# Ledger of designs, part 194: VH-VL binders against q9umr5

Target 1, 268 residues: q9umr5
Amino acid sequence: SYKPVIVVHGLFDSSYSFRHLLEYINETHPGTVVTVLDLFDGRESLRPLWEQVQGFREAVVPIMAKAPQGVHLICYSQGGLVCRALLSVMDDHNVDSFISLSSPQMGQYGDTDYLKWLFPTSMRSNLYRICYSPWGQEFSICNYWHDPHHDDLYLNASSFLALINGERDHPNATVWRKNFLRVGHLVLIGGPDDGVITPWQSSFFGFYDANETVLEMEEQLVYLRDSFGLKTLLARGAIVRCPMAGISHTAWHSNRTLYETCIEPWLS

## First folded at step 8 (VH-VL)

Design gg29 (framework fv_mavrilimumab)
Fold by OpenDDE, second read of step 9:
Structure gg29 (fold): chain C 268 residues (1-268), chain A 123 residues (1-123), chain B 111 residues (1-111)
Amino acid sequence: as target 1 above (268 residues)
Amino acid sequence: QVQLVQSGAEVKKPGASVKVSCKVSGYTLTELSIHWVRQAPGKGLEWMGGFDPEDGEPVYAQRFQGRVTMTEDTSTDTAYMELSSLRSEDTAVYYCATVSYDWKTGRYRFDYWGQGTMVTVSS
Amino acid sequence: QSVLTQPPSVSGAPGQRVTISCTGSSSNIGAGYDVSWYQQLPGTAPKLLIYGNSNRPSGVPDRFSGSKSGTSASLAITGLQAEDEADYYCQSYDSSLSGWVFGGGTKLTVL
């Protein structure tokens, strides 16, 4: 039998959005119990990520309890950050594969239609004024806004990303790292044609420096300091990087080739 | 508000084809996703297919694949459902309906329905 | 025969509370797909009653409520009225069928 699969959505998604993914899983892994968690849908996906983490935690706990052999997580876009945080706060999770599907794991700093809709009067270069305010941090997008030109504000005001990254000291950093390291495999998926995740390398824990030069995961302080366990996971051979070109952000969960290449191998 | 007005009742012989129309008003057809649901006399609702609200592609129920064709004329804001190789079991009221996404709740819904078109297949 | 299973009929007296169950499987309700409910009065087209498991469209009284748990959903009608006599259908999406699916329908009789 196959391990249960739990799917966590991104912003404004519905379970319907993952219909093709579920179809692929059903076809290739018959009998797999797949659950798309329909929490914080629509505008509710804009709620603070920590609130979402707690909600999703309540939903996954009973699923995990019924699957002592372990479960797989497929977490799309914003959901990837939710899942990473989830695995950080849960000391008893049994996640085998954590599949991060085009997630801004190192944050977002992009001027996309996605952001323009939410912040129509804000430019990318000025969004820090909103996002790094107490009011701004009540929105999920701001929880992982990572302005490379205002690192001090990010480190001090980010109530989510900076914490799960261990970039800001907090009393739970050691425990969170320990918990996250319980994961069997971290599968990172993304690509240059995403069009939303900016930079797209964020899906692989790459990100801008102060000159907006993209640095890879191994060049990031969080890796070098192993602040939440990336270096350790890599050393274990537990990190899988699966980049793919030609896939737009809204198609990552609905591409058969992507599924077969980057997702299916980790559902067994 | 969206209104859907369907074509009139049809009587067909077995083996023939029927094409039902659904005219949209209130919104343009390009703004809506039209689906088709039928109901045999005294029976329940059966989804036949429709245009996917996310990618706009037509999707048909497996049962009707190869026998049903759904098209749209945006110039007249009219959707069409053609069913071929008719058989007696195809006798039913055929409904068109809109499928929309509510961004507030993150939910899809069949929120507006046509008045239905009775199609009778008889020798 | 229907992918979603409903009781063929339910009945209640005016003012009472009635519930209609909708039982699915791991490929539809259990997979996390939403459940919608439709009311169909005799000789009329279906009308959306509940969508997204528990949301009411404008114009639907709050005495109608929906819930979902596991692989099942339920429609509850409180303060039953004569005008509620109709057929009720649940609906969801099924990944194994790659399509929307309806329940078999439930005839509600107001005694």
Scores: ipSAE 0.528, ipTM 0.827, lowest interface PAE 1.5, mean pLDDT 95
Fold by ESMFold2-Fast, scan of step 8:
Structure gg29 (fold): chain C 268 residues (1-268), chain A 123 residues (1-123), chain B 111 residues (1-111)
Amino acid sequence: as target 1 above (268 residues)
Amino acid sequence: QVQLVQSGAEVKKPGASVKVSCKVSGYTLTELSIHWVRQAPGKGLEWMGGFDPEDGEPVYAQRFQGRVTMTEDTSTDTAYMELSSLRSEDTAVYYCATVSYDWKTGRYRFDYWGQGTMVTVSS
Amino acid sequence: QSVLTQPPSVSGAPGQRVTISCTGSSSNIGAGYDVSWYQQLPGTAPKLLIYGNSNRPSGVPDRFSGSKSGTSASLAITGLQAEDEADYYCQSYDSSLSGWVFGGGTKLTVL
């Protein structure tokens, strides 16, 4: 029998948005128990990410407890960051495959319609003034705002991403790293035509330097220092990279070719 | 306010086709997805299909695939449901309903319903 | 016949609390798809009563509440009134059928 699959959505998303993904899973792995967590939907997706992590944790505990052979996580967009934190804060998770669908793992630095709606007069160059305030950190999208021109402010003010990436010290860092390293496979998916995640290489732990030149995962300090286990996972053969062109941000969970190429092989 | 007004009752013979209309007012058809639900006398609600609010394409329940066609005319803000090869079991009230996304909750809802169109199939 | 199972009838007296269950499976409610509830008065179109498991549209009294747990959902009506006598339907999405599904309906009788 197949391991259960838990799906964590993104900004302003709903369980209905994953109907095609569930159809694909049912076709290729019939009998798989798939649960889309319908927490923090709509406006609630703007709640601080640590609040979301606690709520999703409460929801996944009974699912994991019922599946002693393990579970798979499929986490979309912002949901990929929630899943990263879940894997770190849970001393007893039994996740085999963590499949990250176009998630800004090193952060976001780009204008999008969501940001324009929330902060209509702000541009990416000045969003740091809002996001790196205590008030701004009460919004999920600011929890992973990563301005490469104000890295000192990001490191000091980020209440979420800088901590889970081990870019700033935290008392729980050693335990979080140990917990995260229990994951069987880290499957990273993303692509150049996403149009929302900026830079798109953030989905693969790449990110801008101060000159907006993208440095890939292996050049990042968090990788080189092995801050939360990326270097250890890569050495173990546990990191899978699956880039695909031609897919827009809202289509990652509804593209059959993407599913067959990048997701299906990791569902056991 | 959103209002859905459906065409009048129809009586058809077995093997015929029926086309029910649903005129939308208060919003444009481009802003809302229309779905169709039927109810046989004394029975429950049965979803037939509608335009997917995310994909923008018509989707039909498996039972009706090949017999039902749903179309929309944005110039008149009117949705249509055509059911062919009618059987006596197709006797029912046919409803149109709007499907909208509530961004505050992140939920889809069938929020407004037409008055219903009685289709009677008899020999 | 119905993919979502409801009791065919429930009854209560004015002022009492009644609960209507909606039992699904792993392909619908269990998969995380939300549940909506509809009230249908005799001879009228269904009216949306609850959507997204527990949200009330404008104009629906707070006597009506919805909840969801596991593969099931529940509609609770407190302070039962004669005007609540109607048929009630639950609805969700089903991934194995690739479509929306309704429960068989529950006739509420106010005695």
Scores: ipSAE 0.769, ipTM 0.893, lowest interface PAE 1.4, mean pLDDT 92

Design gg3 (framework fv_mavrilimumab)
Fold by ESMFold2-Fast, scan of step 8:
Structure gg3 (fold): chain C 268 residues (1-268), chain A 123 residues (1-123), chain B 111 residues (1-111)
Amino acid sequence: as target 1 above (268 residues)
Amino acid sequence: QVQLVQSGAEVKKPGASVKVSCKVSGYTLTELSIHWVRQAPGKGLEWMGGFDPEDGEPVYAQRFQGRVTMTEDTSTDTAYMELSSLRSEDTAVYYCATVSYDWKTGRYSFDYWGQGTMVTVSS
Amino acid sequence: QSVLTQPPSVSGAPGQRVTISCTGSSSNIGAGYQVSWYQQLPGTAPKLLIYGNSNRPSGVPDRFSGSKSGTSASLAITGLQAEDEADYYCQSYDSSLSGWVFGGGTKLTVL
């Protein structure tokens, strides 16, 4: 009787990382069909996000078709951006709850071990030179790199995030907004002790201004212009914010208290 | 390169306990997780438990909860599996195996196996 | 019973193709957990043959391949050889059991 749950993993991740999450769901909602999409695992998570969106789209279509009452999405880290795009490009999605689990919804501006592995000599202050090139945009992490000191380059060069956020014009923007607005609930989860997502408020559509001062969602042009529907969703009561302290980036899918507080209530 | 060497065959009476060892060489215990799998004569493979490669805590199959204990001695690179309250149906070859996660591919596997330890439970 | 279902036996002649199925459910293969395959020669420990649905460890010949669709997985062996006569086991993770599960095993006979 519970709606099926589809899980989309993050950067350098795979289905096994979600075993605790699936165990929690089985305990509280026995009989729920949960599918972790085993695509773009490990290094393949570095593929361009539009390529990942296409592959995940092909995987979710039959699951959604079998569930006329709707489905829930739980999308972790980079996976939350994949799910943002899925909800926009699918004219017929039937997603009830979209649960975004510590995802950089307004982008990333912070040094990580993954970035140092890919670009060993780069610091966050100069990574814009690589990421905003055509070559750099062939890497998923560069698709949501958002340097607040070079916002003009981000707006012009981002092939993914600037487009799905409606920060740059796209021919499909009106249709993408209409599709995204069909979602029942947008559940945003994140916290100050994540340690990877920078700023952590990116998980709640907050982000740095040019002085690296965080401006929250309601102060963003994306929200104020209602570019892809955030203001409309908030007005209809469809946005849920669930911040939690004390959780590191790799623990969001394996913390029972987090699950009970932020995820469980949205899995009808 | 990587090799798992298990202790020798054991013969036990019903109700006794058995403790099987698995000596790791070519890498350190802290780098990999050891899991235990048994196989009764002429039967298939049955997972018993092991140390979770992500959490580092032991996890046991439901069937063996309360009867099995898995421990590791990092100073000797040796893993142990102790099974108590032995029954005749516990007669089996017991294998240790490494469980590795390759973050570059996102793949998990039981990639190296010990030679097996025959445990016979008879009166 | 085994949680993952395999045919108890399959047979083929040298040079032929054989396929071994592994049928799971929504709590294991259907949940997105990857499938590994193991070859067990008589009197020996199992050997990893395929991992991550379709990946071969170094030293495993190309004639062994794995695939996964929905709640099921398959192991294909082409160019069958006498040395392939063995037991084959599939394996996945099961969320309802919170643990790893093996198929019941398939005895491959080379005619």
Scores: ipSAE 0.745, ipTM 0.882, lowest interface PAE 1.5, mean pLDDT 92

Design gg30 (framework fv_mavrilimumab)
Fold by ESMFold2-Fast, scan of step 8:
Structure gg30 (fold): chain C 268 residues (1-268), chain A 123 residues (1-123), chain B 111 residues (1-111)
Amino acid sequence: as target 1 above (268 residues)
Amino acid sequence: QVQLVQSGAEVKKPGASVKVSCKVSGYTLTELSIHWVRQAPGKGLEWMGGFDPEDGEPVYAQRFQGRVTMTEDTSTDTAYMELSSLRSEDTAVYYCATVSYDWKTGRYHFDYWGQGTMVTVSS
Amino acid sequence: QSVLTQPPSVSGAPGQRVTISCTGSSSNIGAGYDVSWYQQLPGTAPKLLIYGNSNRPSGVPDRFSGSKSGTSASLAITGLQAEDEADYYCQSYDSSLSGWVFGGGTKLTVL
């Protein structure tokens, strides 16, 4: 009997996008109950991330309650940040494997088609003017915009990512850390050919310094301070890193080799 | 507005093949994915297959795999569905339909339908 | 036979409300795939009525509405009119079959 799997999608995404992933799971782990959360699809994926966390929380509660042996989460792109927050705000989650598919864990600093569609005259160098405004923080993508040249503005204005990463204080930080640490495995997946997540090492908690030099997870203040439990998880052997080259952003949930190498081993 | 016009009715003998066409107007075929659905007289709808709107490759329902081939001619904006080794139970109206992505909702839906092509397999 | 289960028939009088159910399983609606509804008048092709659980395409009156919960979906028709007499089909995607699936259809009779 396999643990149920809950899937959380990304920006401008839908349940249909995960059909290949569900087919792979059915082939290797027949009988697994897989639920893609059919919420905040399409343009609703632009809603503030805290609003999305509330909605996804309400959807996962009954699924987790029916699975006392635990559940697995597979969270794609922006969805990985939703899952980070879910694991922190839920006092009673029973997640075994949290599998993050190319999610900007330390934030995003790159020109993408989604940003050009929303803000066609903006370059990544000036998007901080929009994103770090109260109006900009009403859009999910701005909730994890992390301009390394304006880190002071990110720390003060980010209503979501700076808080869940413990980069800015929050009254619930101690409880959020305790809750997050209940996870069995944190499986991080990403790669250099993604083409959207910038820097791609953000999927592994690496990020740019002020000179756009990437510093890896172990050099980040959030890790060194153990702000939400990364250092503790790594010491327990609970963090798995699975980088793979040759995979574009929209292919992480539909590549068989990626599934077999990085996902399948963590679905008990 | 998108319109789908299908080829005319066919009468075939068991063991023969039939190729139904679906001409698209109002959009180019490259902007749409065409899927095929059949309906036996007095019965319900059955999905046969179509071009995956995300992958761009044809996908077939399990019961038709090996007997059905779906192709597209982008120069004439025409999609085709060929069903081989016909049996009497293949007697049905065959519909083509567009599968469109609505960015507002993040949904795929079978938006526009052809008028249907009656294929009769007589024994 | 059908992967999605619908009642074979429902009936109502003009002005009344009817609901048509669509029951799936953990491999389709329960897996999180959305539900579309189609109306088929006698002798015509199906017409999209509802997509993505609850969205109406242009030209569909607001007396038609859809909803989804768990492994099931429902189509509600309020203010029934004689021209609503038709067959109604639900549709979703099924991961165990790797394809789209339809319900068996419901014949709506307006008395």
Scores: ipSAE 0.780, ipTM 0.892, lowest interface PAE 1.2, mean pLDDT 92
Fold by OpenDDE, second read of step 9:
Structure gg30 (fold): chain C 268 residues (1-268), chain A 123 residues (1-123), chain B 111 residues (1-111)
Amino acid sequence: as target 1 above (268 residues)
Amino acid sequence: QVQLVQSGAEVKKPGASVKVSCKVSGYTLTELSIHWVRQAPGKGLEWMGGFDPEDGEPVYAQRFQGRVTMTEDTSTDTAYMELSSLRSEDTAVYYCATVSYDWKTGRYHFDYWGQGTMVTVSS
Amino acid sequence: QSVLTQPPSVSGAPGQRVTISCTGSSSNIGAGYDVSWYQQLPGTAPKLLIYGNSNRPSGVPDRFSGSKSGTSASLAITGLQAEDEADYYCQSYDSSLSGWVFGGGTKLTVL
């Protein structure tokens, strides 16, 4: 039998959004129990990510308990960050494959339609004024806003990304790292034609430096310091990078080729 | 509010085709996702197909694939459902309905319904 | 024969509480798809009663409530009134069928 699959959505998604993914799984892995967690849907997906992490934790615990052999996580967009945090705070998770599907794992610094809708009067270069305020940190998007030109503000004000990355010291950093390292495989999926995740390399733990030059995962301090276990996972051969071109952000979960190439191999 | 007005009752012979119309008002057809649901006399509701609210593509229930065609005329804000190779079992009231997404709750639902069109198939 | 299973009929006296169950499977309700409920008065088109498991559209009284757990959903009607006599249908999405699905319907009789 196949291990259960848990799907965590992104901003403003619904379970319906993953209909094709579920179809693919049912077709290729019949009998798989797939659960799309319908928590924090719609505008509720704008709630603080730690709140979401807690909610999703409550939902996955029973599923994990019924699957002693382990489960797989497919986490899309913002959901990928939620899942990473989830795996960091859970000392007893049994996740085999953590599939990060076009997630801004190293944060977001892009002027996208998402941002324009939520912050119509704010430009990318000025969003730090809002996002790094206490009020701004009440919104999920700001929890992973990563302004490369205001690193000090990010490190000090980011109440989510900076913490799960271990970029800011906190008393749980060691434990979180230990917990995250329980994962069997970290599957990173994304691509240059995403159009939302900015830079798209964020899905692979790449990100801008102070000159907005994109650096790879291995050049990031979080990797070099192994602050949350990336270096260790890579050394174990536990990190899978699956880039794919020609896929827009809203199509990652609905592309058959992508599924067969990047997702299906890790659902066994 | 959205209003859906359907065409009148139809009587058809087996093997014939029927085309039911659904005129939209309040909103434009391009702003809505129209679906079709039928109900045989004394029976339950059965989804036939509709336009996907996310990608706008027509999707048909497997049971009706190859026999049903759903189209839209945006110039007249009218949706159409054509069912061919009619059988006696196709005798039913056919409803058009909108499937909408509530961004506040993140939920899809059939929120507005036409008045229904009775289609009778008899020899 | 319906993908979602409902009791064929339920009854209650005015003022009472009645519950209508909707049982699905791992490919629909159990997969995390939402459940909606529709009320159909005799000779009329269905009307949306509950959407997204527990949300009431404008105009629907709060004596109607919906819930979902596991592979099942439930519609509860408190303070039953004569005008509540109707057919009730649950609805969800099924990934195995790649389409929307309805329950078989429940006839509610107010005694």
Scores: ipSAE 0.698, ipTM 0.869, lowest interface PAE 0.9, mean pLDDT 95

Design gg31 (framework fv_mavrilimumab)
Fold by ESMFold2-Fast, scan of step 8:
Structure gg31 (fold): chain C 268 residues (1-268), chain A 123 residues (1-123), chain B 111 residues (1-111)
Amino acid sequence: as target 1 above (268 residues)
Amino acid sequence: QVQLVQSGAEVKKPGASVKVSCKVSGYTLTELSIHWVRQAPGKGLEWMGGFDPEDGEPVYAQRFQGRVTMTEDTSTDTAYMELSSLRSEDTAVYYCATVSYDWKTGRYAFDYWGQGTMVTVSS
Amino acid sequence: QSVLTQPPSVSGAPGQRVTISCTGSSSNIGAGYDVYWYQQLPGTAPKLLIYGNSNRPSGVPDRFSGSKSGTSASLAITGLQAEDEADYYCQSYDSSLSGWVFGGGTKLTVL
């Protein structure tokens, strides 16, 4: 039978948002047990990402324990960062495919309506003043805010992303890398028409340099130093890159062609 | 606040079609998703379909696919539900309801309901 | 028949606690889809009572609460009052039907 699928949502998302994804899975892999984790929804999605990781970990443990053959993760937007941390902090995860749907894996540097609602006077050029304060790091969106013009502040103040990416030292870095490397496949999905994730290549571990020129994964220090295992996974043949144009941020979980091309092949 | 006002009661013969309207006030129709739910006399609630709150396209319950058409006229802030090939079993009160996204909880809610339109199908 | 199963009736006296169950399956509540609860007074349209498993709209008293676990959900009413006498419906999304589904309804009688 098919391995169970666990779905981790993004910022201000609901279980209803994944109905099309569940319909597709049921059509192509009937009998698959799919669980959409309804934790940290709405305003709760703004809680610090480490708090969310702990809550999702508690929900995921019994699901993994019931499936000795393994599980698949499908993690959307901010949820992809939660899943990154889960794979690192869990000494005993049995994840086969980690499918990341348009997640800002190297961080976010772009204006969005959610950002303007939360911080009305902010622009991407000045949000670093709020996010890199101790108070700002109590908000999930600031945990992965990555201003390429203030990389020194990002490295010193980021309580989450800089640590899980191995961009700043942490006592647990070696064990986090060992745990992450147990994943069977890292499936990265994203595209130029997303409209929210900025730069969109962040979903593929690319990101802006100080001149806002995008450098791809293989040019990142995180990759070159193999800080949490990206270089090792790529050498193993375990990284899948599936970019697709024409898909907006809220449509990654509801596009049939995207599902058939990028997701379906990795659900055993 | 949002108010939904539905058209008046209808009496139809078997085989006819009925078109029920739902006028939205207090908010713009383009910012809402309207769904339709019916209730036969003395029976429970049955979802018929509605506009998807995330992509704005109509979605119909499988048992009504091919018989129901849901449309919206944004110029008049009015939603419509047309049911064809009427049978006596279609006798019911038909409700429109708004589906909105509550950013506080990250959840969808069927939060405002019309008063209902009684459709009687009799020979 | 209804996709979600509710007891057809429940009763209690003023001041008591009553609970109404809503039993689903792996394709709806068991898949993680939210549960909604509605109150329908005789001759009126349904009123949203609980959305997103446990959230109350403005104007709904805190003596109404919702929860879910596994494939089931529950509506709890504490401090039962005469005006609570009504029909109660649960609702969720079902992936196998690609649509919203309701429970069969529970008639609450206040003695």
Scores: ipSAE 0.121, ipTM 0.687, lowest interface PAE 6.9, mean pLDDT 90

Design gg32 (framework fv_mavrilimumab)
Fold by ESMFold2-Fast, scan of step 8:
Structure gg32 (fold): chain C 268 residues (1-268), chain A 123 residues (1-123), chain B 111 residues (1-111)
Amino acid sequence: as target 1 above (268 residues)
Amino acid sequence: QVQLVQSGAEVKKPGASVKVSCKVSGYTLTELSIHWVRQAPGKGLEWMGGFDPEDGEPVYAQRFQGRVTMTEDTSTDTAYMELSSLRSEDTAVYYCATVSYDWKTGRYGFDYWGQGTMVTVSS
Amino acid sequence: QSVLTQPPSVSGAPGQRVTISCTGSSSNIGAGYDVYWYQQLPGTAPKLLIYGNSNRPSGVPDRFSGSKSGTSASLAITGLQAEDEADYYCQSYDSSLSGWVFGGGTKLTVL
């Protein structure tokens, strides 16, 4: 029988958004138990990411406990960061495939309608003033705001992303790394036509330098230092990179070709 | 503000087709997805199909596939449901209802309903 | 045959609490899909009562509440009133059918 699949949604999403994904899974892997976690839906997706990690952790524990052969995670957009933290804080997770679906793994630096609704007078160049304040860190989107022109502020003020990426020291860093390395496969999905995740290479652990030139994963300090295990996973053959052009941000979970190419092979 | 007004009652013979209309006011049809639900006398609600609010394409319940067609005329803000090869078992009240998703609030549901159209199939 | 199972009837006296269950499976409520509740007064169209498992639209009294656990959902009505006498339907999405499904409906009688 197939391992259960747990789906973690993104910013402003609901479980209904994944109906096509569940249909694809049922067609190719009939009998798979798929659970979309309907916590922190809609506006509640703006809650601090550590709060979301706590809630999702409580939801995944019983699912994992009932599946001794392991589970798969499919984590979309902001949900991919929640799953990164889950895999680090859980001493006993049994995740085989962690499928990260267009998630800003190195952070976000882009001017979007979501940000304009939340912070109407901001520009991406000025958002660091809001996001790197204590008040701003109470919003999930600010927890992964990564201004490449203010890396010192990002490293000092980020209460979430800088810590889970090992860019700033944390007492639990060593155990978080050991826990994350328990994952069977890290499947990274994203593409140039996403239109929201900026830079789109953030989905593959690439990111802007101070000149807004994208440096790929292998040039990042977090990779070179193996801060949370990326270098070890890559050496082990456990990282899968699956870029695809022509897919907008809200279509990653509803594109059949994307599913067949990038997701289906990793659902044992 | 949003109001759905359906066409009047229909009496049809077995084998005929019926086309029920649903006129939208207070909102534009391009901003709403219309779904169709029927209810046979003394029975429960049965979803027939509708336009998906996220991808904008019609989807039909399996038992009506090949017999139902749902269309929209944006110039008149009117949605239509056509059911062919009518049988006595198709005697029911047919409702149109709006389905919308507001990403800012996370709201999703069958928000507004038409008054219903009674379709009677008899010889 | 409905995909979501509801009791055909429930009854209560004014001021009491009643609960209406909606039992699904792993392809609908169990898969994480939200549950919606509708109230249908005699001779009228259904009215959305609860969306997204537990949220009330504007104008719905707080004595109506929804909850979901595992493959099942419940609608609770506290402080029961005569005007609550109606049929109640649950609804969710079903991934195996690729469509929306309704429960069979529950007739609430206020004694």
Scores: ipSAE 0.539, ipTM 0.816, lowest interface PAE 2.9, mean pLDDT 90

